# Ledger of designs, part 57: miniprotein binders against a2bj90

Target 1, 235 residues: a2bj90
Amino acid sequence: MSRSARRKTSALNTVLRVVEVFASIQGEGPFTGTYSVFVRLAGCNLRCPFCDTRYAWSLEAGKPLGVEELVEEIARYEPSLVVITGGEPLLQRHPLNSLVEGLESLGLRVQLETNGILPAPARDEQLWRVYHVVSPKDVPVRVPGAKLHPSWVDYARATGRAWFKFLVANEQHVREVAEYVAKLGIPRSRVYIMPLTPEKLDMKELLELHSRIASLAVKWRLNFSPRLHLLVQLP

## First folded at step 6 (miniprotein)

Design y17
Fold by ESMFold2-Fast, scan of step 6:
Structure y17 (fold): chain B 235 residues (1-235), chain A 83 residues (1-83)
Amino acid sequence: as target 1 above (235 residues)
Amino acid sequence: NPEDEEDAQFLLRLARIFQRAAERAARKGDYEKAIYYLELAVKLLEEALELLSNPEIRKQIEQILQTTKELIEAYKKLLEEQK
């Protein structure tokens, strides 16, 4: 017998499993410093060794919320940016498109954070019209199962709405990123390297990791993403 | 070259960050995470060695590198025992 025949009959385009909704500053990527509302969706298709949000790995970790309820909750924060993250938000692709439609109707700017394993949006999806920060986990951090879907490169070229953000710990990682993006034809202008920061670092350690990776970004002619929220002690 | 020695010392401090993170993970029984962080430390130690020509300093870093690699192998055995 099916584990949840009743859940299977629900309108998949109107319900999302949500771990948390909170206001903060976007600390990463091209929108660093922007007042944002973060929507963390449950479920992930990776098991990264360095993952700090393991509590979100299971879909069961998320509370079922209707798209309209989420749109209303998000709107109350009056954000400059809505950041949809997870887990892997594209696991809930169908209701996510409905959420994006609702947010777009309010004129809100939306950014999706994704590991890029699942395909990029198609032209007929609401997700086609929003910003995407793709964080590949195959290179350089070598997480098993983490192959970037090639459609993300085509999406970036077609729309100008995708950037690629790579976690790096050392210069060898940066070299691997440079080779990887050259091989895939990703312009350097769309590439960010970001320090891989283990949990429970003090401020001096955080600054040293940021300083190193920023210096390497200059040397290798890539963009640098901080983890600003960690430096200013925000969620 | 004083700049190369300063850069190498900086890389050693970065390696120690990952070594401490690995120790925290190991104390929680998360040997997969511990191994992952130690392998990042190994690369930083190797990068530090590439900057240095002083035989005495190189020998000290080579000793740290060897000890780190031995710890990785020990954690791999502990990880298999958990399976």
Scores: ipSAE 0.585, ipTM 0.860, lowest interface PAE 1.6, mean pLDDT 88

Design y18
Fold by ESMFold2-Fast, scan of step 6:
Structure y18 (fold): chain B 235 residues (1-235), chain A 83 residues (1-83)
Amino acid sequence: as target 1 above (235 residues)
Amino acid sequence: NPEDEEDAQFLLRLARIWQRAAERAARKGDYEKAIYYLELAVKLLEEALELLSNPEIRKQIEQILQTTKELIEAYKKLLEEQK
């Protein structure tokens, strides 16, 4: 391989297509309320009807950014948590592992949000060492092409670093989630249900949806995730 | 049971949130999203019916449910026309 080809290959292995980088509060999941910087990666392997980030579906929606440049940008925010989301971040797996390595070298806590279709991290990946919130889209929301990769259950059991967050709109959804996680052997302590919310809700509607799903979480003995950023009007 | 009737009314309000969201999606030509939201409303209406024994209130909810299902079929036809 020529010197030029090797230089180009190295650069491509450390470039991510990034839609946006911004500071906010983590509104969802086990780290709700944490001052975070969000890194939205481009590209998604699903087309969820309820998706509120359709602008990130295409890889072309992202600007190419070098891993080292991105690490420096993130560090300037001085965050308590780095949330890597998308689209589907695992579509850019190789440079994502490099990004995680850079962030961990600075002592930054990293959380990945993923639809769980692609396999969980292997032990030799930097991604093995960080937190994962897996949002299955096969149950209960029935997105075509969605199926949770079974390795995520093994990863959660082995590491204690994965949680499963399910979008739910009604009690039938919660029942389906309870059956699904029992069948897969996912511990209830690792399961969150979160209200599915449409666009353009007023505050009363947001509170009513949250109230219903929180009540069902108590009834079904599951954890509840709010969508806190929507309630406090943050991105 | 007054509490069951209040719970059913709450579920009807949640169904209406999804119905209004479906109307907004349909106005933008997003019939796939509109259908998805209406199907969520259908389940909430069905849950409300399970709480109620009063035949007059049940009939009203059954009418809303039927109208919602008919709207889903209308949007499916419009979605096919976008192909």
Scores: ipSAE 0.562, ipTM 0.856, lowest interface PAE 1.8, mean pLDDT 88

Design y19
Fold by ESMFold2-Fast, scan of step 6:
Structure y19 (fold): chain B 235 residues (1-235), chain A 83 residues (1-83)
Amino acid sequence: as target 1 above (235 residues)
Amino acid sequence: NPEDEEDAQFLLRLARILQRAAERAARKGDYEKAIYYLELAVKLLEEALELLSNPEIRKQIEQILQTTKELIEAYKKLLEEQK
């Protein structure tokens, strides 16, 4: 495993399996409302029952793209934010670090979305320097095999570049999140609760669900993440 | 308690949304997703029941809760058949 102070570049570090690249508005988390390019990487280490992106679970769902080619494609959009998501992007850790290096060299802001099962970045990784939205699946949604790697809490404290975003359906879920983050020492200012949205809701249902979870965020003194792209009907 | 009654009404509406989502998932053969949404609906119905004191309304919710639990078991059997 490459864990040395400097990483040697290799052919394996230059190809990512990519499901899709598209421009939209970041609808979730601390950067809600930002003009973004989304890069969805293939492969996932979980099988969440509520997952809306099951088409990305297999590595075979991704087409091989060179890091250099991908950086060029992203740059053409002139985005305010590059959102790297998946599946689980950290499954392609080595070429992902190369992608981040390329994007940083152009002054682009990068946000990674991860389930947090795999370890947080080490100081010698390019990933150490970008933003991370960690979505634990052990609490409250209790996905089998999901367990937040403890290094993510240390990373958040050391860098101030990680937030924790939790899917919630009801007040008991919010209570469980509050207890979970208190036990781990995650400050409430780094915590977002977000509505678990079943697909194909009508607009009234979607707004009603957002309203309830936002109300609970106020009650429990946590940050609220909408799913803004769903409300405005963007991808 | 007026706040509890209003909260209960919202929980019941949300449970209905989840039940419809489960039905859509089941129609696609996605029983794992259907079961997950129904289990969330069960939890919301149980929370609503804790907030409500009206015996007629409680009885109606208890009936919905029971039929929802039965549907979960039916979908679990269908999910096993897919394996």
Scores: ipSAE 0.040, ipTM 0.543, lowest interface PAE 6.9, mean pLDDT 86

Design y2
Fold by ESMFold2-Fast, scan of step 6:
Structure y2 (fold): chain B 235 residues (1-235), chain A 83 residues (1-83)
Amino acid sequence: as target 1 above (235 residues)
Amino acid sequence: NPEDEEDAQMLLRLARIYQRAAERAARKGDYEKAIYYLELAVKLLEEALELLSNPEIRKQIEQILQTTKELIEAYKKLLEEQK
């Protein structure tokens, strides 16, 4: 059997724990505004105090779905972008690589959202070939147990396929982000700051937080990520 | 400086957003989330103080800051009671 046939056969018998699959607009990061299908995987290795998706923390929150079945479901949406998020999707690394292989075989663009605690992809992983938005939780939001794996910086430099997206609430957070990325050698062109928005804000409050963080992005010469889906009331 | 006063008022409004979010979390018994949001409010209040030299306005913000810190301490005690 060829190497390609072995990989394909392996993928056909792989299972992911999936919380939800839905179509929306990517509201965050470098692909903001893109028609996307979101795949939320179960399980997380953090317990962020501000987390809005606590229902995905347990692996048991996810329904077991075969990779082939999931690829077919995603393809029916005809998306411009497949966003794989969680929990922490890298907790299901082996079946995730199989999913990515299936999606790429259909010519679909894939973006992974990760907290960056687990190592970046190796060159022989299918995950090496897709886009990654890494959201560190050590700086500035100081979640206990969070630490960015240093391999993500090397991956970003080697591939140009990783960006770093930081939740920020105030200028001190932005200063901490600027110092952090400078120390790690992350180019500011790869850095996004995004407003930390609590649940149940009205539109005026959402706009005030967005306006403040956008202004700080200009001042500190960093990219700005909105939370567009919140502003337009999409999931 | 009128611009600094306007910016300080904006920072106070942002602090109140996090304070209200903390109140909502506390009503649900989520004191970890409440404390987290109040700590964000504290930083915004401190940033507002850095912009202002007017003694009356500074005193008002210092009062809000002190009340916010006291509320954080109260929620920390409630959180320990849940453990």
Scores: ipSAE 0.569, ipTM 0.859, lowest interface PAE 1.6, mean pLDDT 88

Design y20
Fold by ESMFold2-Fast, scan of step 6:
Structure y20 (fold): chain B 235 residues (1-235), chain A 83 residues (1-83)
Amino acid sequence: as target 1 above (235 residues)
Amino acid sequence: NPEDEEDAQFLLRLARIYQKAAERAARKGDYEKAIYYLELAVKLLEEALELLSNPEIRKQIEQILQTTKELIEAYKKLLEEQK
């Protein structure tokens, strides 16, 4: 095969559908407060009723970007963390592994946000080496079709590079999360509960939801994730 | 217990947050989102009732809970009309 033909076929596996790239502070999960670049990939395999990023649901919402171009764009921000989110980033798994390889070659720390429906990384994937925040949508928020793939629990035990972040609105949700993680053998140290915040809350409402879920985290001996970017009015 | 009454009032304010979110969604014709948020409000109202023994306050919350459940059923009918 000619060099030109090899380059053309390789390029087809190194194109991502990207909705947006922007710098902000990671507001959620184990890396809360970190200066980050967010890469929102297009496409999602769920239709969560509470979703605030419905503009990313379709793959057609994303602009095709080459992995090399995207790596260069991200690197210009000099981030402490690259957050790859979506939709569901694992829908674009093959070019995503290429993106991760490029970012790691520059020494950049990568975190993936995923709903956990698709399988966890295999040991031979570049994705095996990066951090994952898994947000199950089967428990407690009960989104249709949102079954957590069991390989995520095995991945978390094997690597120590996965955490489970659950949206919660009330104490019954927290009880369901506690029962769920105990049944699956997920250590509490890897579990975060986060307030389910509707769009267009005022600051008092936002603080009240945060206060409630933080108090429940203490009561149930789980970690708390804020939505810090909402509190400080960042993207 | 005064602390239970304060906690119950706090839970009622949280329920109202989700009720207002449901109203915003319904105004846009998003009945699926509206139903979802009202169901969250129902659970918060039920949690508030567990903290309270005062019959008059319980009756007021039970009335709000009933009205919220009736609104969920109304939105379910509207959602079916969209399918």
Scores: ipSAE 0.551, ipTM 0.852, lowest interface PAE 1.8, mean pLDDT 89

Design y21
Fold by ESMFold2-Fast, scan of step 6:
Structure y21 (fold): chain B 235 residues (1-235), chain A 83 residues (1-83)
Amino acid sequence: as target 1 above (235 residues)
Amino acid sequence: NPEDEEDAQFLLRLARIYQRSAERAARKGDYEKAIYYLELAVKLLEEALELLSNPEIRKQIEQILQTTKELIEAYKKLLEEQK
């Protein structure tokens, strides 16, 4: 096959717009402390005021990368977990399903981070088989346009592969989360609250926010997610 | 209750974290972010106020709360002027 013919064939293959790929420790959610490769996909359907990754908001922020090439790059890290994040990775749903298939064929554990606005996976999607950490932005942080799709609750109950991680700053936020998950029928065991940490906090400030939110998690009988990577100064 | 007073002081420190972040955002002209963090600080100040019965301390927190709410309104006006 000629180089030109191969390049044309590659252009017809599934392509993802990727902002960055890097190894670190998963600092958040049910897999906190796991050696992971992070794959940040471009594009987002929200504009959260507190967003730390504004550089990923545009699809143009991502470079086109073939699924096969990306799988190979991820595999070289030999990760215990592949974290697919963004932006909003479900904006690139079709090529994302292809990526997941490739990663699962290698026996790699995959976790998707999503804002939950777009529907949960259907049973015939490769995404049905992986773990999902859903971070609703309608409650308590009230980002415009951020309504959680109800299919995520059904998916969580059917599979046991979704958790709901809420950014919280104060006890009123935790109360709103508790009311919200009760109303939707989300089991408390699948709910994490996590401190809403502004940029450029010193270690004492980070610890104080973590301490407060952890105490509230105990009080309200919810799971606590740290932002471990910030505490240990990893990306 | 000494425990409530200690908890209130802790909440006041958390409010200052968000207020400081709002100030940084405002200095960069990001009034939307500044307003967001100040509103988080307002809730922490209100939570602190619920824990305290001492009139002198309550008056000080109420003054900080009022000043914070006035700052939010000022930033809302500045955000509209950026339109």
Scores: ipSAE 0.308, ipTM 0.747, lowest interface PAE 3.6, mean pLDDT 87

Design y22
Fold by ESMFold2-Fast, scan of step 6:
Structure y22 (fold): chain B 235 residues (1-235), chain A 83 residues (1-83)
Amino acid sequence: as target 1 above (235 residues)
Amino acid sequence: NPEDEEDAQFLLRLARIYQRVAERAARKGDYEKAIYYLELAVKLLEEALELLSNPEIRKQIEQILQTTKELIEAYKKLLEEQK
């Protein structure tokens, strides 16, 4: 049997706990504006007070789906980008590597969103080859138990395939982010600040908050991530 | 300074929004979330004070800031009572 056939067989034997699969526009980070399919995996190793997806916290919230079945479902959307998010997708690391291999075999671009607590991909993982947006929760938002694994900085330097996206509420948060990334040696070119949007903001409030944080990004010479899907009222 | 006053007004509006989020969380017994957003409101109120020079407005914000800090302490006590 060929190597490819062995990899396909391995993928068929793995199962992911999936909360939802849906098409939308990537509203955040370096691929903002891209037509994407979102795959939300179940389970999380944090309990962020500001979390919008508390329904995904438990692993049992996810429906078991085989990797090949999930690849076929994603492919039907014909996306420009597959966004794998959660909870924390790295909690399902083994079957996630198989999913990534299946998606790449179809020429699909993959982005993982992670809190960065679990280690970055090793060179022999399929995850080594895809894009990662790491959202640290230790600075500035100070979620208990959140600590960025240092291997993510090494991975970013080695591959150029990781960016760091920080939720910020005010200028003090931006200052803390600037100090944090300087201390860790993360280049400003790989750093995004994004508004921490509380629930039920009206459109004027959302625009004002985006404008304020964008102005701070210019002032501090960091990249800005909107939450575009909120502004255009998409999931 | 008109630009500082406009910035301060924005920060005060955002602080009010965070306080509303915290109040909704507290009504549901989610004191961790309530405390988190009230602490963010405190920071916004402090930033607004740095931009404002009118003594009457500053006094009003200082009173809101003090009340918000007292509410945080009350919610911390309620959170411990839930455990």
Scores: ipSAE 0.075, ipTM 0.592, lowest interface PAE 6.1, mean pLDDT 87

Design y23
Fold by ESMFold2-Fast, scan of step 6:
Structure y23 (fold): chain B 235 residues (1-235), chain A 83 residues (1-83)
Amino acid sequence: as target 1 above (235 residues)
Amino acid sequence: NPEDEEDAQFLLRLARIYQRAAEKAARKGDYEKAIYYLELAVKLLEEALELLSNPEIRKQIEQILQTTKELIEAYKKLLEEQK
C-alpha cells in the first residue's frame, strides 16, 4: 500500500476527542513531582458527585484531533511524562492505543488515569506496556455504577505497571480501602490513599486534610498521594 | 486524655470543611453534592465521638451530628423535588 493510501485508511480509526492539552506537574500518585503534559480526553462513564472536571463528561466537549497531530503537539512540550486522563480515556480505547504507540516511538513515558470500570489492557494492546493509575470509585466513595473490573488486579500482578489510588475523607474510608484491597489480593505497596478535597479550600484547610490522610496512611501502612498541584496552585 | 481531645478537635475542623462545601453546593442548588459532603462530615463527627469520654463535649458533638443528619434529610427532599 502506498504511504498516502495507508495514511488515509489509518486516519479513519485514529481520531481522539480531546478537551485540553497542557503542561503542568503531576501532583498525584507514584509520579508526583514529574514535569508532565496532560491530555484530557472527552467522555465519562460516571457522574461522581465530587467531580471537578464536569466540563469533560460529554464526548461533545472534545475537539476531534488526529493521533499524529496530537503526538506532535505533545512532543513540542518535551515532557518527562505524558498523563492521559479525562473523563474516562478507555472510552476511546482504539485510537488511544494508536496514540500510545506514537508516543512510545518517541521514547516518551506514558501514564493513564482510569476509573477501572472498563477492562485492563490485553497483552496485544499498546496500552499493556504503559503505566496505569487506577482510581476505583466503588470503594470507598461509592459512586453508582463504579464497579472495578477484576482484570485490573490480574494486570497489576502480571506487569507491575498498575497502582490503585483511592480518594478518602476519613478513617472509615481508609478501613474500607484496606478491607477491599485485602479481599481482592492487591498488595499494599501498590495502594495509595489521597485526600478528597472539595473546591475552593484555603491553604490551611488543604494542609489539614493532607496531614490527616498522610497520618492515616502511616497508621494503616499504605502509600500516600498528595494533591500537589492544588498546594502549589497549578492546573 | 489530652491527646485524644486534640485529635477530636482536629476531626471536628475537618468535618467543618465538608459542611462548608455542602453549604456552597446547596446555595447553587446542587443538593446531590451537598448530601455527599454532609455524609463525609457525619463520619468525621462519629470518629471524633469515639475519641471522647467527656459527657458534656460528647453531648455537643451528638447535637451537631443530629443537626447534620436532619439537614441531609431536608436536602434529600429538595433533591427529589428537582426531578
Scores: ipSAE 0.485, ipTM 0.830, lowest interface PAE 2.2, mean pLDDT 88

Design y24
Fold by ESMFold2-Fast, scan of step 6:
Structure y24 (fold): chain B 235 residues (1-235), chain A 83 residues (1-83)
Amino acid sequence: as target 1 above (235 residues)
Amino acid sequence: NPEDEEDAQFLLRLARIYQRAAEEAARKGDYEKAIYYLELAVKLLEEALELLSNPEIRKQIEQILQTTKELIEAYKKLLEEQK
């Protein structure tokens, strides 16, 4: 079957559970500062203690939306980047591949945010061709059940389209990240450390935490990810 | 060493940030989150102690560390009671 026929079939019978769609600036990772549309998918396979998006944990939190309708809604924003996040977006893997196909057909750049527990894309998936920011929760933040799937390292090596973004609170966390990525063979150029920001920080505290983690990134020769949207008070 | 003292003060400020986050979580009955943040604070306090040589300041931080560890154990008991 042609790609066009496959896309039409998927759009007709494929539905995503969507929590929210909104425009903002990507505040994190390799595309920090990019005008983006965020698509938050419902459902998560983790219950991180520090999670601030608990409203997205249940699939029931998402409204059913057809892939074709969602593509049209996203396109109206004319974004430089489409950020698909969640919960855990890979829980809705089949309709997600259809969404990616639709977005790419319009020339839109797509980035997926994932906890990396579920396997990386296979070569025959539409998801193989888009960017992935993988946020492991086994190291250093030690969330139960959060083991990174080894296929993400192979995917990163094969495609150059994955980066690994780690939440860190202190220097011991950075040391654990450095040891972890060395053991797995993840290039340091693909590694970001990001401050673990608790709720209700004032601006001075938020900047101070960013400053400390950025200094550790320099010391340990890793990339730094801010949470820029928090600093500039965007969603 | 003045540089170690400045680093220690920064670590102590970060520990206070996580302790406040833990207090807010506990106020809402979220003892799992409170314990998580207190454990981060413990680690920061321990790192600060490694940089500090003043015995009076070290004693004060050791007392805060002990109190924080006791609070973690109290919250673990409260978390068990929620199950």
Scores: ipSAE 0.261, ipTM 0.700, lowest interface PAE 4.2, mean pLDDT 87

Design y25
Fold by ESMFold2-Fast, scan of step 6:
Structure y25 (fold): chain B 235 residues (1-235), chain A 83 residues (1-83)
Amino acid sequence: as target 1 above (235 residues)
Amino acid sequence: NPEDEEDAQFLLRLARIYQRAAEMAARKGDYEKAIYYLELAVKLLEEALELLSNPEIRKQIEQILQTTKELIEAYKKLLEEQK
């Protein structure tokens, strides 16, 4: 940091590897449309072929920031929602719990975005009390090494604070999602399908893809997640 | 059925979107991403064929499908060369 006091404080606190912090509108999932600050943590335990944030795959991509400094930076945005994403945020689980504690102490609402490979929060974690959007990469997109940890289903039932968001490209993907969530006992009310959007779509193509997946959501009685930020050209 | 024909045309447009995405990924040397999107295009083309009855149009789509599958195999070889 630039201040001596901030450097001294961060030496006594836990540290997170942070790629970027920025304000935007949450474009996806159950909180679509919410004024949010996004915190992208470094490191990922998957190498998804369609990944657009490959710059965050390595832990070394993140700058070390103390939890206190990060909480203060986030608070300056005065957000309605703090979205913690990555990479895979749960790779930095211990300092992440400290960040969540700090944010909740300020009355800030927190949402974690996770691939769900690592276990869901235990009752004694700060993460137990915040919202989670779990994006399985096993089904339907079939990323090698991906497998949803079964504890996420138990967490969702126990707390009502987890939703499952699936990238889909066609109706066969939606069918696979429907079968997958039925087998695991995930209620349809907790399930979102979201269009798998390739890079450099023009607005007409982006709208057509959204329209198709939204229609499939209606047909299959699932929730629909847009990628609103892409439609309104926000980060 | 006119509705099936409209659905087929929409699926063909989506296949073109993924084919363009694959081409762009391949130009950047990202053959993993290119293969992934081409495999999505294959499935969309196959779905469109199930809805189409015109033999000339079906033959054209089957040719595109075969070419796309061959391109996937070519990109798999290029991906192995990068390793």
Scores: ipSAE 0.037, ipTM 0.557, lowest interface PAE 6.7, mean pLDDT 86

Design y26
Fold by ESMFold2-Fast, scan of step 6:
Structure y26 (fold): chain B 235 residues (1-235), chain A 83 residues (1-83)
Amino acid sequence: as target 1 above (235 residues)
Amino acid sequence: NPEDEEDAQFLLRLARIYQRAAEYAARKGDYEKAIYYLELAVKLLEEALELLSNPEIRKQIEQILQTTKELIEAYKKLLEEQK
């Protein structure tokens, strides 16, 4: 009788600092509407003015969890998609590669959300094989320290597994995004614009903002990402 | 390389978290768990050394690594005494 192989890894490959794990619907990006488990990793290399997850900025805000334990916890939700977010997940790159390997071994689809400051995955990383939604913070609202690593454009072209998602409030922001992606050679087919939502919008205002940004996406021939979870009042 | 230095700082921070967990376990008399956490810290410190080239910083980490290994041996003796 065959037994599932147990992988031997270094301690670095076996522990992640995790803020929270919960089931919801992916509300953003190319997998909008998918039943997902969200894994929020601790630590961030930016301090965005519009950050709604400031509680995850410190690495010490997370609890240390073993990769095998985390894989089992995620699997109990039976998700169609595992969304690994943060903070900035790539700060925990080494154990993150081990997590991805464990999730792939169970046939689970993985999406990473990253600010793109740290380099894209190399071919010998497990992360090379999963989906990435990159949210550059150098346009249209400039965040100190934010600069997209150029390897993300190469990764997107080589694999077809990266998309670029930008927060926009008005047409001037969309123009700046269009100029930015043209300059970097990012294909429009891999670009999403998403409403920059202030915290205190009523449902009518939220829907009107979504409609306006969606109309701009059509006008500028870019993809549109809603914030669906906000519209349906999910976490 | 600046990225390697950032990664190394993260590994050192994570090692400190494990060292703190080990201290808590030891205070509860759970030397088996304390040894487990310290061994994880050792691996993290060793990986940080692979990313760092600065001699002064490397020397400091090597000293922390040696102290951590000595603490593991001390806890192994305490664990054996509990048997």
Scores: ipSAE 0.000, ipTM 0.105, lowest interface PAE 19.5, mean pLDDT 82

Design y27
Fold by ESMFold2-Fast, scan of step 6:
Structure y27 (fold): chain B 235 residues (1-235), chain A 83 residues (1-83)
Amino acid sequence: as target 1 above (235 residues)
Amino acid sequence: NPEDEEDAQFLLRLARIYQRAAERLARKGDYEKAIYYLELAVKLLEEALELLSNPEIRKQIEQILQTTKELIEAYKKLLEEQK
């Protein structure tokens, strides 16, 4: 289908199921510390045992909201970054492309958080032009049904707009990540390891987990992602 | 090696963080998450054993490791009962 034919069907692609919209600081990945608006879309194609956002798993958890209304709501926050997350936002791929188009029209920077099971954007999608943080769940955390789509590696190489963020708890996990990214040809410069933090940790426990994973990042020559929002008690 | 002993103690503290988190989750009936974090604690305990040569300390950690594995199996049975 041509781009024009797809645009003519946009009326079917103008509604997103949205769980929540809120302002915070991006606490993770390459844009850590950025004033952001988070848009959590409903629906997920995984059931990760460690998931903190189980309330977003069902598409029914999301309120239907028009793309234009959502763009207006986001714009009122005047964010430096719009973080589209979920669930798995690529489950709502078609209206998501319309949302990205609206946000780009306002000059807003967009970052997508995805588990990478569904294919990376094609060159003719609006999503091709935005930033992506891909969080594979097959290695090292071994979530059933999780397999990184190989197109994400090609997308990262072609655009320089994707990074790969891995949850890790120990050195064996980091070794598995290092082997995985080497096998796939992902440069270390695009790889982040992040501490796997259970619910209701106190500050001392959070700092100890962060310290350990950060030291492993240095040892293995990988980038480190904190979970800054947890440390500063933001959503 | 004093550095290996210090690293092992750090790993044991991290294992205890995951174990305590699992206990809190189990108390509220979340056995799926509890099992997941206990399995991570097992790996940290195994890493600590690789760094330690003292037989008495190794025996204590091996006992904790065995108890943790038994707890995982108990929680798996409780999780199955919830299904």
Scores: ipSAE 0.309, ipTM 0.746, lowest interface PAE 3.6, mean pLDDT 87

